# VH-VL binders against q9nrc6r3533to3641: the designs that were tried, part 2

Target 1, 109 residues: q9nrc6r3533to3641
Amino acid sequence: TPTMEGSLEFKQHLLPGGRQPSSSSWDSCRGNLQGSSLSLFLDERMAAEKVASIALLDLTGARCERLRGRHGRKHTFSLRLTSGAEILFAAPSEEQAESWWRALGSTAA
Below, E stands for the ipSAE of ESMFold2; O stands for the ipSAE of OpenDDE; V2 stands for 0.75 times the mean of E and O plus 0.25 times the DockQ between their complexes.

## First folded at step 1 (VH-VL; framework fv_anetumab)

Design a6 (at its last look DockQ between E and O 0.09; V2 from the best seeds 0.00; counts 0 for: pae E 10.7 > 2, placed apart)
Fold by ESMFold2-Fast, scan of step 1:
Structure a6 (fold): chain C 109 residues (1-109), chain A 122 residues (1-122), chain B 111 residues (1-111)
Amino acid sequence: as target 1 above (109 residues)
Amino acid sequence: QVELVQSGAEVKKPGESLKISCKGSGYSFTSYWIGWVRQAPGKGLEWMGIIYPGDSDTRYSPSFQGQVTISADKSISTAYLQWSSLKASDTAMYYCARGFDWLSTYYGMDVWGQGTLVTVSS
Amino acid sequence: DIALTQPASVSGSPGQSITISCTGTSSDVGGYNYVSWYQQHPGKAPKLMIYEVSNRPSGVSNRFSGSKSGNTASLTISGLQAEDEADYYCSSYTSSSTLVVFGGGTKLTVL
């Protein structure tokens, strides 16, 4: 079962159905990957305390792509769900972005 | 046609149980949080709690923890708010509402039910 | 549960601009960018006007704008119209309860 946890920035790029959001900004979260589920928490303490996540994402059929310097952040990757939703993530380092891409790729594809 | 449709008005006596419903349609019900908001007659909005129907993760406002039960049945796209024993102070309009997006529920509720008026009197 | 402070009422004339404040603490408004504003007409469900401090949902007039400074968020309505007469509520995520808190509400009268 893949597992991974870490601090991320995220930005909603596409809504379910592939719609453009009217506005979207980068925000901080903590990601927690367990199997085919990715939980996003508002901050690091919420994740540690097992409190409600701000999102629970089903990764079945999802696509994860490394991004190269577009979208205003470094060390970025995208996650596109079967619903058509797409989230951009920025990791603290290139190494962490690659780790997330590999972990998400193994559970989704 | 994204909408939330709530059950009809209820008139109850103190001590009775009650379960009201909120049915979602036109969207992926399991991908959005559903929250419950109370508004006593002539008063402001109060946050009660929230549920993620995909896994039934449920969280309550401290003021409502133990007072009500929030649940959902994803097979029929319906969320519920339930009391085991009603009090006169439960008289209020109850709204269900969908979180603005599936990434973050704390920055807005974009689709609201029409409300269910619950009157509790002896 | 209400934890955010709003003025009970505000008034303005058609064509003018008004601002409604929403004051919290560093555990809600001051600490996070998860402030929303709702409009409620008598007998109706609330309508989302602003989310994430300053973003408008599709279909909301650009006469409505949101901002934040320190522990205080503000809703500004420009070019006031009679239809703007309503109750306005702010809300914010709160780290102290991991849920949302509302302000007490502000009645806007358009004279």
Scores: ipSAE 0.006, ipTM 0.626, lowest interface PAE 9.7, mean pLDDT 83
Fold by ESMFold2, look of step 2:
Structure a6 (fold): chain C 109 residues (1-109), chain A 122 residues (1-122), chain B 111 residues (1-111)
Amino acid sequence: as target 1 above (109 residues)
Amino acid sequence: QVELVQSGAEVKKPGESLKISCKGSGYSFTSYWIGWVRQAPGKGLEWMGIIYPGDSDTRYSPSFQGQVTISADKSISTAYLQWSSLKASDTAMYYCARGFDWLSTYYGMDVWGQGTLVTVSS
Amino acid sequence: DIALTQPASVSGSPGQSITISCTGTSSDVGGYNYVSWYQQHPGKAPKLMIYEVSNRPSGVSNRFSGSKSGNTASLTISGLQAEDEADYYCSSYTSSSTLVVFGGGTKLTVL
């Protein structure tokens, strides 16, 4: 069973190596945290079947920061990977953003 | 400066094996999906499959499952497309491509290799 | 997978506008905002013209615009120029195979 699962929006903030992307936008996904891996799926059916994730993120050494309404969304947090990539996430509620933040911080430690 | 550079044109006979390459530069190779696209002479574009070089998660279009192997060597930032036994119908241009956003090619492929022409004939 | 439906060809005169359609289903074009359009000149790799239905990458002329309604996406080219003569492909994510599919392609002729 996953440690946490739920709807998120995400946005590429930094590329691997910490370089800025040429462009980025918010997009929807279904997040699935299992062990030290976070999988992002395009929709709930793909998440339930665990098929064709759009991203598989290794959280070892990752850092997670609450943003609390920055970058054009209200319930936000960031995830900085050891690759230097940084992804912004937005949850449907403040409660869910806090839950994700705690789960991701615990997993990275 | 993000670039994908593919190996040169190939002329092969039916039954021979082949492995063509796609070398990425100017970005973290292990953090972006690479897709392969076939274009038969005079025909349209067809998705073949995608790979995430960071963990080798590989996904094939149903039409190409079992027909080709997609792989990557992250130590040299290179993705591969290979056949164990070529057929004349494999004659086509093959492109590799990387998505506009780093997560997947689903958002659009803004970086394309120059293509590798594979000709299979007696 | 079922390819997206595009007209085989379309033509227009310099300075005019044309529209190329791309029809799918609720499992692809209708259900997701991951429609892209590519321009391909003979002997060259495809070039991304539109992504996420209506966004233009940097360096693409504002003469190119995209939209969708229901299960049909559209690429509109205004102020046609001779250099626009090329093949055009749409693509979309599809939940049927959890992959991307292309349309059959449209040959644009500038008369």
Scores: ipSAE 0.007, ipTM 0.616, lowest interface PAE 10.7, mean pLDDT 84
Fold by OpenDDE, look of step 2:
Structure a6 (fold): chain C 109 residues (1-109), chain A 122 residues (1-122), chain B 111 residues (1-111)
Amino acid sequence: as target 1 above (109 residues)
Amino acid sequence: QVELVQSGAEVKKPGESLKISCKGSGYSFTSYWIGWVRQAPGKGLEWMGIIYPGDSDTRYSPSFQGQVTISADKSISTAYLQWSSLKASDTAMYYCARGFDWLSTYYGMDVWGQGTLVTVSS
Amino acid sequence: DIALTQPASVSGSPGQSITISCTGTSSDVGGYNYVSWYQQHPGKAPKLMIYEVSNRPSGVSNRFSGSKSGNTASLTISGLQAEDEADYYCSSYTSSSTLVVFGGGTKLTVL
């Protein structure tokens, strides 16, 4: 079971059902991958203290793809959920983006 | 709207088992903690314990450790408090409440259930 | 054991300002900085009135305010009204025992 934790930026691209959000922006978060679940927290401290998460993403049946710098950020990847929702992510480095993509890919596949 | 709805009042006898429920709605149930608070008749609030439905991480007050069991079923957004063998001293109002962290350091317990009255008498 | 001490009762007349104190032990470093206050009317569930010492949740009257000095947190109710008559509980956590704790509660009577 893959695990991964680190700082990310995220942006809602599609809502459940594949709808386009009225507006969306890049926001900062702390990602925590545990098994088939990806939790997003406001920061590292809140993640460590198990404070309420911003979102809990079920990766079952999901797919993760590298975006290669699209959408105004470097080191990006997308996560498409079974619900039709799609979240874009940006990592601090290419190495971290690759690590996230591999971890999420192995979990979602 | 965010809401916690608890199961109905219970009238039991000593020695009987009991499981009461607390159902959350209007928010991501697995993202917040659910605490249980006891209030004996005419008495103050007592923290019993708390659970994180996302992974079932559960913490108990020493006074209630081994006396009750706290659990959750995230598939139906419900938390539980149960006894294997009730005592007359368990007679009280029981509240569930939403917290942002298990110690309630952030934002307090902002949403409360309506309470479940448990009466235990022979 | 760490406890939060509140006066058993306080009273005031309509329009007055009253204060309820909540005193913790000095040995609980850090935890006592996160104080919440709850209002409970007879037969009703508690309601969060103040969190993190002085922050007021949306929908709570600005007549309610919170502060802290040393090991004592205070809830102040200005412009006292009849509907303010209730029990008030302070709450925090103890770093030494990692427990959430409530004060003994204060009964507020509006004369």
Scores: ipSAE 0.039, ipTM 0.731, lowest interface PAE 2.2, mean pLDDT 91
ESMFold2 (binder alone), look of step 2: mean pLDDT 90; pTM 0.932

Design a7
Fold by ESMFold2-Fast, scan of step 1:
Order: sequence, then C-alpha cells, then structure tokens
Structure a7 (fold): chain C 109 residues (1-109), chain A 121 residues (1-121), chain B 111 residues (1-111)
Amino acid sequence: as target 1 above (109 residues)
Amino acid sequence: QVELVQSGAEVKKPGESLKISCKGSGYSFTSYWIGWVRQAPGKGLEWMGIIYPGDSDTRYSPSFQGQVTISADKSISTAYLQWSSLKASDTAMYYCARTYDISGWYEFDYWGQGTLVTVSS
Amino acid sequence: DIALTQPASVSGSPGQSITISCTGTSSDVGGYNYVSWYQQHPGKAPKLMIYEVSNRPSGVSNRFSGSKSGNTASLTISGLQAEDEADYYCSSYTSSSTLVVFGGGTKLTVL
C-alpha cells in the first residue's frame, strides 16, 4: 500500500467544477499519504497526532502530473481530482517530487 | 515522429523588427517547454529563454531580458522569438529546442534546424 | 552570464578513448545532477548525447558515457570513430537567475 509523508507547499489552482479561485497562495504543510487518501496538516504536531487536517483529499480517479517548473515553484506536481479541483504541490527537492509523483500515481484509481 | 521546424533565414537592417518561428509536430505541444538558444558565428551556445505553451509561462536569461520577446500560439503548435529593433550584434544562428522540465532538468531532446539571422548595415 | 569551463580542443586516434571535462561551481555542476552533453557537427543543430550526468537517450551509442566528480563533469568517448569529430557542449542547471548555463565548447579532432 502506498504510504509517504513529508513537507510540502500547496496551492489551490482550481476549485471543484474547474472554477478559478478568486485568490490563491502557496501555504506550507505536511502531507501524509495513506492508501487512497492524502491528508494535509498545518504542522508536524498535527500530523504526528493525526488531529484535524487542513485538507483530506480522496485520490480515487485522481491524476498526478509533473509540472516541469511552471507556476513559479521548482519541484512541482499537480493533483487533479474527479471533482475538477486541482491542487499544486512543491516538494523540497526534485527527488522528493519524483517520489511523491510515483506514490500518488500508484494510489490513484 | 517528433519534429521542430523553424522559419527560413532572414537578412535585415539594424532597427528593423523581426519575428521567427518554431513549429512543433508529432507530440503534445502544450506538454513541453520550448527554449531558444543563440549561437553567434564561430561561437558557442547561449541560452536565451523558454516558454511553456500551455499557459505562456515565459522565462528569460538575464542577458536577453528586455532584448527579445518569446511567445507561443498553441492553436498552431508554434513558438516565436521576436525583436522590436535589431542590432548588428544580433547576427547569429537561433535554435529552438524542447524540454520536458525546467526544475533542473533542461534536457533539450529535440532541436529545430536553426534560423540564420543576418543583420548588417 | 558565466560559461562552464571546457578545454578548447581535444584529439585522439580512431579506436582510442578521450575525455572532455566541464568545470563549474557548487551552484551548477557541483550542486546538482542535471548535466547534459550535446554534439554539434558543422552546419547542424546540436544533438543530445547525455542527460542527468550519465544517462543516454535512446539511439545514442554506448561509446558515450558521462560522469561527475565534485565541480567537474566529464564526457568520455570510447572507440573513437571519424564521425565523432564535432564540437561538444556541456550544459547544467544553475541556481542563479540564468537557470541554464552552457560550456564554451570543445572541438574534438579525430586524427
């Protein structure tokens, strides 16, 4: 089963239904991948104790794509959910972005 | 087959404007960056800048920022390099080339044949 | 912009091996594994020979190999053939605002 965790930045690129958000910014978080769910936590304590996440993403049918450095961040990838929502992620390194892309690709259905 | 086809050679006078093209075929044009590389006569390769045709995200080398404009028209799978006012020092071969990722990769796997631009008084 | 340092020329005889060096700094060659090598024959566009320090694209002869030690990347060509005579350019990602930097180029002569 896919598992992975680590520091990420994320940005809401598209809202459900494919709509553009009125404002969007990069925020720091910790990502925790377990099976078909990706949980985003504000800080490491929240992630370790599994208290309220800032987002819980259902990856069923999701598409994960490398972004090739566009959108002003290096080491980036996107998740497009079946709802039409799209979230951009930036990892601390290219190797970590590759690891996330591989892990997310193996869990998406 | 993947191919990048560039426009033909140009002979211009200083002060004239010019726009040269690079047409991609055989692949998803909006899934790759198109970079521009200059080679002055008898000299080496110089990176100028790059564009992602899917959203027109464009990045320039500091040496070429403000001197040229890079653009793309994804409806016809074509990237462009443009000068508003040419100088004699712009005489060079100009190559376009594609790359998948600029997060450190900049692996230019297919190149156009080049466009020779000659600017003389 | 600064260019990566390559020797202006190298030479070898058919069947021999030669190595071309490409020296940068910790902000480019030394800091990252994103080194590419290009071959350019007179009047032709460059061709990608090596990417990510040591990987070969499909269709590139295994006589071409790449490596890196510290701030210096190397292209080695074994079993030299007449058609290898060309200019060779290294390229690296750089953390500077330039993003990409090329070497000055090396003319390979097959004697």
Scores: ipSAE 0.029, ipTM 0.692, lowest interface PAE 4.5, mean pLDDT 87

## First folded at step 4 (VH-VL; framework fv_anetumab)

Design N1
Fold by ESMFold2-Fast, scan of step 4:
Structure N1 (fold): chain C 109 residues (1-109), chain A 123 residues (1-123), chain B 111 residues (1-111)
Amino acid sequence: as target 1 above (109 residues)
Amino acid sequence: QVELVQSGAEVKKPGESLKISCKGSGYSFTSYWIGWVRQAPGKGLEWMGIIYPGSSYTRYSPSFQGQVTISADKSISTAYLQWSSLKASDTAMYYCARGPEYWFLSGYYFDYWGQGTLVTVSS
Amino acid sequence: DIALTQPASVSGSPGQSITISCTGTSSDVGGYNYVSWYQQHPGKAPKLMIYEVSNRPSGVSNRFSGSKSGNTASLTISGLQAEDEADYYCSSYTSSSTLVVFGGGTKLTVL
């Protein structure tokens, strides 16, 4: 059973090495957290079938921070990987954002 | 200075095993996906699969699942494509190419390509 | 899986503009902004010309531009030059069982 899953919006804020992307935009996905891996899928069917993912993120050493509505979205949090990459997420509610923050914090040890 | 260097041409018989290589240099090898692309003589490009060398996580095209094995050795910045038993239909040019950075798979494009390894399988 | 549809060939004269189309479905070209274009000269590896529909890698001439409308992506080459003669392949992310699908390729002849 997945540790955490649900609908999210995401946006790339920093590339590996802390570099700025040439452009970035918010996009919709399904997040699926299992152990130290976060998979992002285009929709619920793909997440269930694991057919295609947008991203597979290794959370070892990652940092998760509550942003509370910064960067043009409500209920936001950030995930910074050891590579220096940073992804912003927006959850559908404050409660869901807090659930993601707690789950991601526990797996990033 | 980013470069992918592939192993040399191979001439094999059906039923033989083969492992070809793709060595990355000039970048953080473990931070980028490596893809394998096949081009049969006179034909177009077809995607075989991708590996993230940092974790050895792999994804295969359904057409190539079970037909080949993709692997990587991060200590020598080298990715591999392997057959346990070659067929005449495996005759093709095989390219390795650097895919997107770790975090994002859906922007699947290949910015640097190896020179290709020609594999000829005939009796 | 079915490859993306490209014309087998296109031709133009030096200085002209030509456009190569790449048609897919809503599960690839039409559904996502993850279309790339590659140039391949005979005996050579492919070279990335366009990624994510319209972005050019460093070192690629601004004579090359990409666009998309519905299920069709397009590569436009302006100010056509002799060295542009090559095969061109489109590629897209796909939501089916593969991550990447290629077009069948287009041979560009500079007359």
Scores: ipSAE 0.015, ipTM 0.652, lowest interface PAE 5.6, mean pLDDT 83

Design N2 (at its last look DockQ between E and O 0.14; V2 from the best seeds 0.00; counts 0 for: pae E 7.0 > 2, placed apart)
Fold by OpenDDE, look of step 5:
Structure N2 (fold): chain C 109 residues (1-109), chain A 121 residues (1-121), chain B 111 residues (1-111)
Amino acid sequence: as target 1 above (109 residues)
Amino acid sequence: QVELVQSGAEVKKPGESLKISCKGSGYSFTSYWIGWVRQAPGKGLEWMGIIYPGSSYTRYSPSFQGQVTISADKSISTAYLQWSSLKASDTAMYYCARHEYWFGSDYFDYWGQGTLVTVSS
Amino acid sequence: DIALTQPASVSGSPGQSITISCTGTSSDVGGYNYVSWYQQHPGKAPKLMIYEVSNRPSGVSNRFSGSKSGNTASLTISGLQAEDEADYYCSSYTSSSTLVVFGGGTKLTVL
């Protein structure tokens, strides 16, 4: 099973069930991919301690697409869950964005 | 309106198996986590675990990992909590609850009425 | 993992204001910003009273309010009424392996 960890920015686009989020701003987080689940933490320390995740995303049947600079950020990709939720992510570099895209894609497959 | 209806009270003996249910209605069952909470007689609330019915992804409290099995049948909007071999110490009220767990949200907003499980020889 | 400590009991007279505290093990745990409060009457299921520290669900009396300072969250009940007599539990995020933890509960007696 794939594993990956790194800093990301995220933006809620759709909530589970396709609901509209109350906020559409970009925020910082630390992503931790373990198998078919992606955990998001507010910072590196919390991620390292595996404490206080702000989201646990089940990637089963999920779709990940590269956005490449859309939505006001560079190195972006979207994650659409079977729940109807969709989260936009921005990586610190193109290389990292590609790595995340590949990792998440392989997990969802 | 959102509602969670649990199965009736159970009286069992040690060593017996048991599966109790929690049926959700009034919302998209596959879009919200369902959690199970134990409350021993005269004691506090204990989080047991959660399941995402959409995919059946499950997380357990370390204290309950391997002790119980949480599952769901999304076709009938029902979550389950089961034991393979009950102990007297499993005697408690068991609640299911809808768990909002999403980016800045972490709470149980709707609860079932509870299922009393009594285990005695 | 996070541990949440509540006083075993609190009491007050009708019309008074009381506060129930919920203290986490560390102020460095960001998940403590996701504190929720539940009211439980005898023989009844818990009811969500406050979520995300200070938000009140629809249908919950405005006599109930939540706040947080440092690693201590507080539930305040103003204009105490007889029907407020119940057990109150706080809850919050823990580690990724545990996810959720409840406080030990506080019995509120209305004198």
Scores: ipSAE 0.188, ipTM 0.808, lowest interface PAE 1.8, mean pLDDT 90
Fold by ESMFold2, look of step 5:
Structure N2 (fold): chain C 109 residues (1-109), chain A 121 residues (1-121), chain B 111 residues (1-111)
Amino acid sequence: as target 1 above (109 residues)
Amino acid sequence: QVELVQSGAEVKKPGESLKISCKGSGYSFTSYWIGWVRQAPGKGLEWMGIIYPGSSYTRYSPSFQGQVTISADKSISTAYLQWSSLKASDTAMYYCARHEYWFGSDYFDYWGQGTLVTVSS
Amino acid sequence: DIALTQPASVSGSPGQSITISCTGTSSDVGGYNYVSWYQQHPGKAPKLMIYEVSNRPSGVSNRFSGSKSGNTASLTISGLQAEDEADYYCSSYTSSSTLVVFGGGTKLTVL
């Protein structure tokens, strides 16, 4: 069973190498945290069926920080990967954002 | 080194079935999406659908849902596009392309040479 | 399943810069940074020239550049050469049911 799973919105804030994208937008996914990996799926059915994710994020050495409603969404947190990429996430509620932050913080450390 | 090789041109009559192929090499076939794109003679590109060979998950453009079947055999690194009953309006060039489709990416980086399908009486 | 709007044709003389536009909506070009551009010579498969609005794949000349403003993406070709004569297509992620939408294509003629 995964450590954490649920619906998220995400936005690529920094590209690999810490480069800034020309523009960025929020999109929806289903997140699934297992071990040190966060898998993002197109929808709930793909996540439940464990079909290959649209992204697999290695959290080894990553940092996770609460953003508290920055970037045009509420209930937000950021995930900074060792590649220099930074992805912003928004959860459906403050409770879920705290749960994600706690789970990701334990995994990244 | 990435290569997509498609099956040869087809000449068919309306109502006949057809299955065309796209064989990938030089990369991990099961780790990338394969998309199918149609180009009618003298016309533009139309996205038909996509498959992830690792799981056989497929998604179709609404214009092609129920009109074609997209499949793959990962044991031979091959994707397929299939019609059960061809129409004259299916006359087109059909491309397969490796589709980078994950968060922060949505593009076709390698293309097959195309398969010309001609449907006429 | 509404195609992105491109001009049917553009032309330029060798050495000039030209720009090809690709206009969509807030559901695709305006709302996302997943615009790509493809070059297609007669009888050949398309070739990726630009991805994610402005990134060039390895091996693509820096004469090709991409940008967007609002709902319109642009491909700019500087130092126009005879070999640039081809059809050009934009493509975008869309939040509609289609996932991918192409533009109608633009024929570039080098005078």
Scores: ipSAE 0.015, ipTM 0.624, lowest interface PAE 7.0, mean pLDDT 84
Fold by ESMFold2-Fast, scan of step 4:
Structure N2 (fold): chain C 109 residues (1-109), chain A 121 residues (1-121), chain B 111 residues (1-111)
Amino acid sequence: as target 1 above (109 residues)
Amino acid sequence: QVELVQSGAEVKKPGESLKISCKGSGYSFTSYWIGWVRQAPGKGLEWMGIIYPGSSYTRYSPSFQGQVTISADKSISTAYLQWSSLKASDTAMYYCARHEYWFGSDYFDYWGQGTLVTVSS
Amino acid sequence: DIALTQPASVSGSPGQSITISCTGTSSDVGGYNYVSWYQQHPGKAPKLMIYEVSNRPSGVSNRFSGSKSGNTASLTISGLQAEDEADYYCSSYTSSSTLVVFGGGTKLTVL
């Protein structure tokens, strides 16, 4: 049962249905992975209290791919959901990016 | 085209159970949240809760936690709202709506026609 | 429970502009750009008019515009028409325990 928690930056690349967002920027969040669900919170207090997550992502059938240096951030990976939504993430380090990629890949089956 | 079709009006007595439905069509049902919104006669809109049909994950408003059950059957693209024991105060119009809940995006883009529930004796 | 404050009623004449306010706190309207507005005619389901403060869905007249300043969001209807007579509700994302919070609703009367 995969679990993982940590600081991330994220950027919307595609909305559900494959729609283009009107604008998107990199924003900070706390990620919390439990099983096949990834919850994103605005800060550590919200994550600890499990209050008002900014997104709850169903990872069933999702794809996670490591990215290289073309997205304005280092240590990046993408997550594409069955809905057609695609999110770009940046981890604080290469080691954490690899850990997220492995954890998310194991839950997508 | 996107459409949400709700079950017909219900007239019940206090203590009875009830399950109403909301059938989605024209889109990938498992890819969008479904929300339930209550409107008491002559009153405003109250959010009750949401479900993500792809996983059956639910989240309730504190006011409705333990009062109702939200569920979905993805094989027939239908969401449900259920009471085990109705009260007269449950008399209201109940709407289902497709909910865009995505990185703080938090709005209802398509609404069902509503199900009127009347509870009296 | 209703957390966002709207005036109970607003009135205008055909061709004029009216504005409906929606006031919350820094945990909802003031903290985020996730305010939506809904129009409800008597006996009908609500219809999305504005999302994310100022965006219009396709098919919604450009006479409807949204804005926000501090803790107050506003819906402005220009060139007021008889068919605009309806109840209007604002809604916001909230960082509190409730995912969605609605305003109390405003009845718009034309003439």
Scores: ipSAE 0.146, ipTM 0.756, lowest interface PAE 3.7, mean pLDDT 85
ESMFold2 (binder alone), look of step 5: mean pLDDT 92; pTM 0.942

Design N3
Fold by ESMFold2-Fast, scan of step 4:
Structure N3 (fold): chain C 109 residues (1-109), chain A 122 residues (1-122), chain B 111 residues (1-111)
Amino acid sequence: as target 1 above (109 residues)
Amino acid sequence: QVELVQSGAEVKKPGESLKISCKGSGYSFTSYWIGWVRQAPGKGLEWMGIIYPGSSYTRYSPSFQGQVTISADKSISTAYLQWSSLKASDTAMYYCARGYYWLSTYYGMDVWGQGTLVTVSS
Amino acid sequence: DIALTQPASVSGSPGQSITISCTGTSSDVGGYNYVSWYQQHPGKAPKLMIYEVSNRPSGVSNRFSGSKSGNTASLTISGLQAEDEADYYCSSYTSSSTLVVFGGGTKLTVL
């Protein structure tokens, strides 16, 4: 049962169904992984209080791939959901990106 | 065709209960936030609250906490807004709306229902 | 209560540019890049015109642009057309409730 928490940047790369969004930017968040659910919070206080997440992702059947610094950020990985949505993430360090990739990979299939 | 279709207008008396609906079609209902927005006659827009239908997580604006219940039935792609006891001050147009993208987005609402007019009078 | 401050009305002539301001605090407009703008014609549901300060949804005219400086976000409409006459609302994420608040709305009149 994976668990992990930390600061991330994220970017919406593909919408559900595999469509490209009309625009997308990198934004900061705090990620909280509990089992097969990934919650993204705007900041550390929001995450601690769990008042509202900016996203709640069901990771069942999801795929996580290391990107190694593509898409204008270092220490990146992608998360593709069964809906066809794809989110790009950037971690503060290569070690943290590796930890996220390993933890997220544990929830797939 | 991505759309939200709301239930029809309601005329009620104070103290009565009411549940109005918002049915999504043409998209993955469980993957997007649904928000409820109130507009009293001749007034501006007010956020009431949000729900993520895939998990049923809800959050309410402070002014509406304890005043209404937001829920969803994902088997029929329908969100609900409910009052246990209506007041005359609940007279308003009620909109449901979908977040622009499920990832972050009750901050921007790209698809709106047509609105449900609720009139509460004696 | 209205959390964000907008002028009650603005006006312009066809072909001109106008700007509508939306002023908050460091807990909303000033602190976060989650500002949206909506257009509402009489009797109709609001339409999303701008999200995340300056991004346009597909199908929204390039005449509409958004920006932010400090605690004030702005919607600029260039090349004013008669069909732009509507109410405009800003909204922002707010850390005070960790939800969204609207501005009071601005009535745009195209003279």
Scores: ipSAE 0.019, ipTM 0.662, lowest interface PAE 5.6, mean pLDDT 84

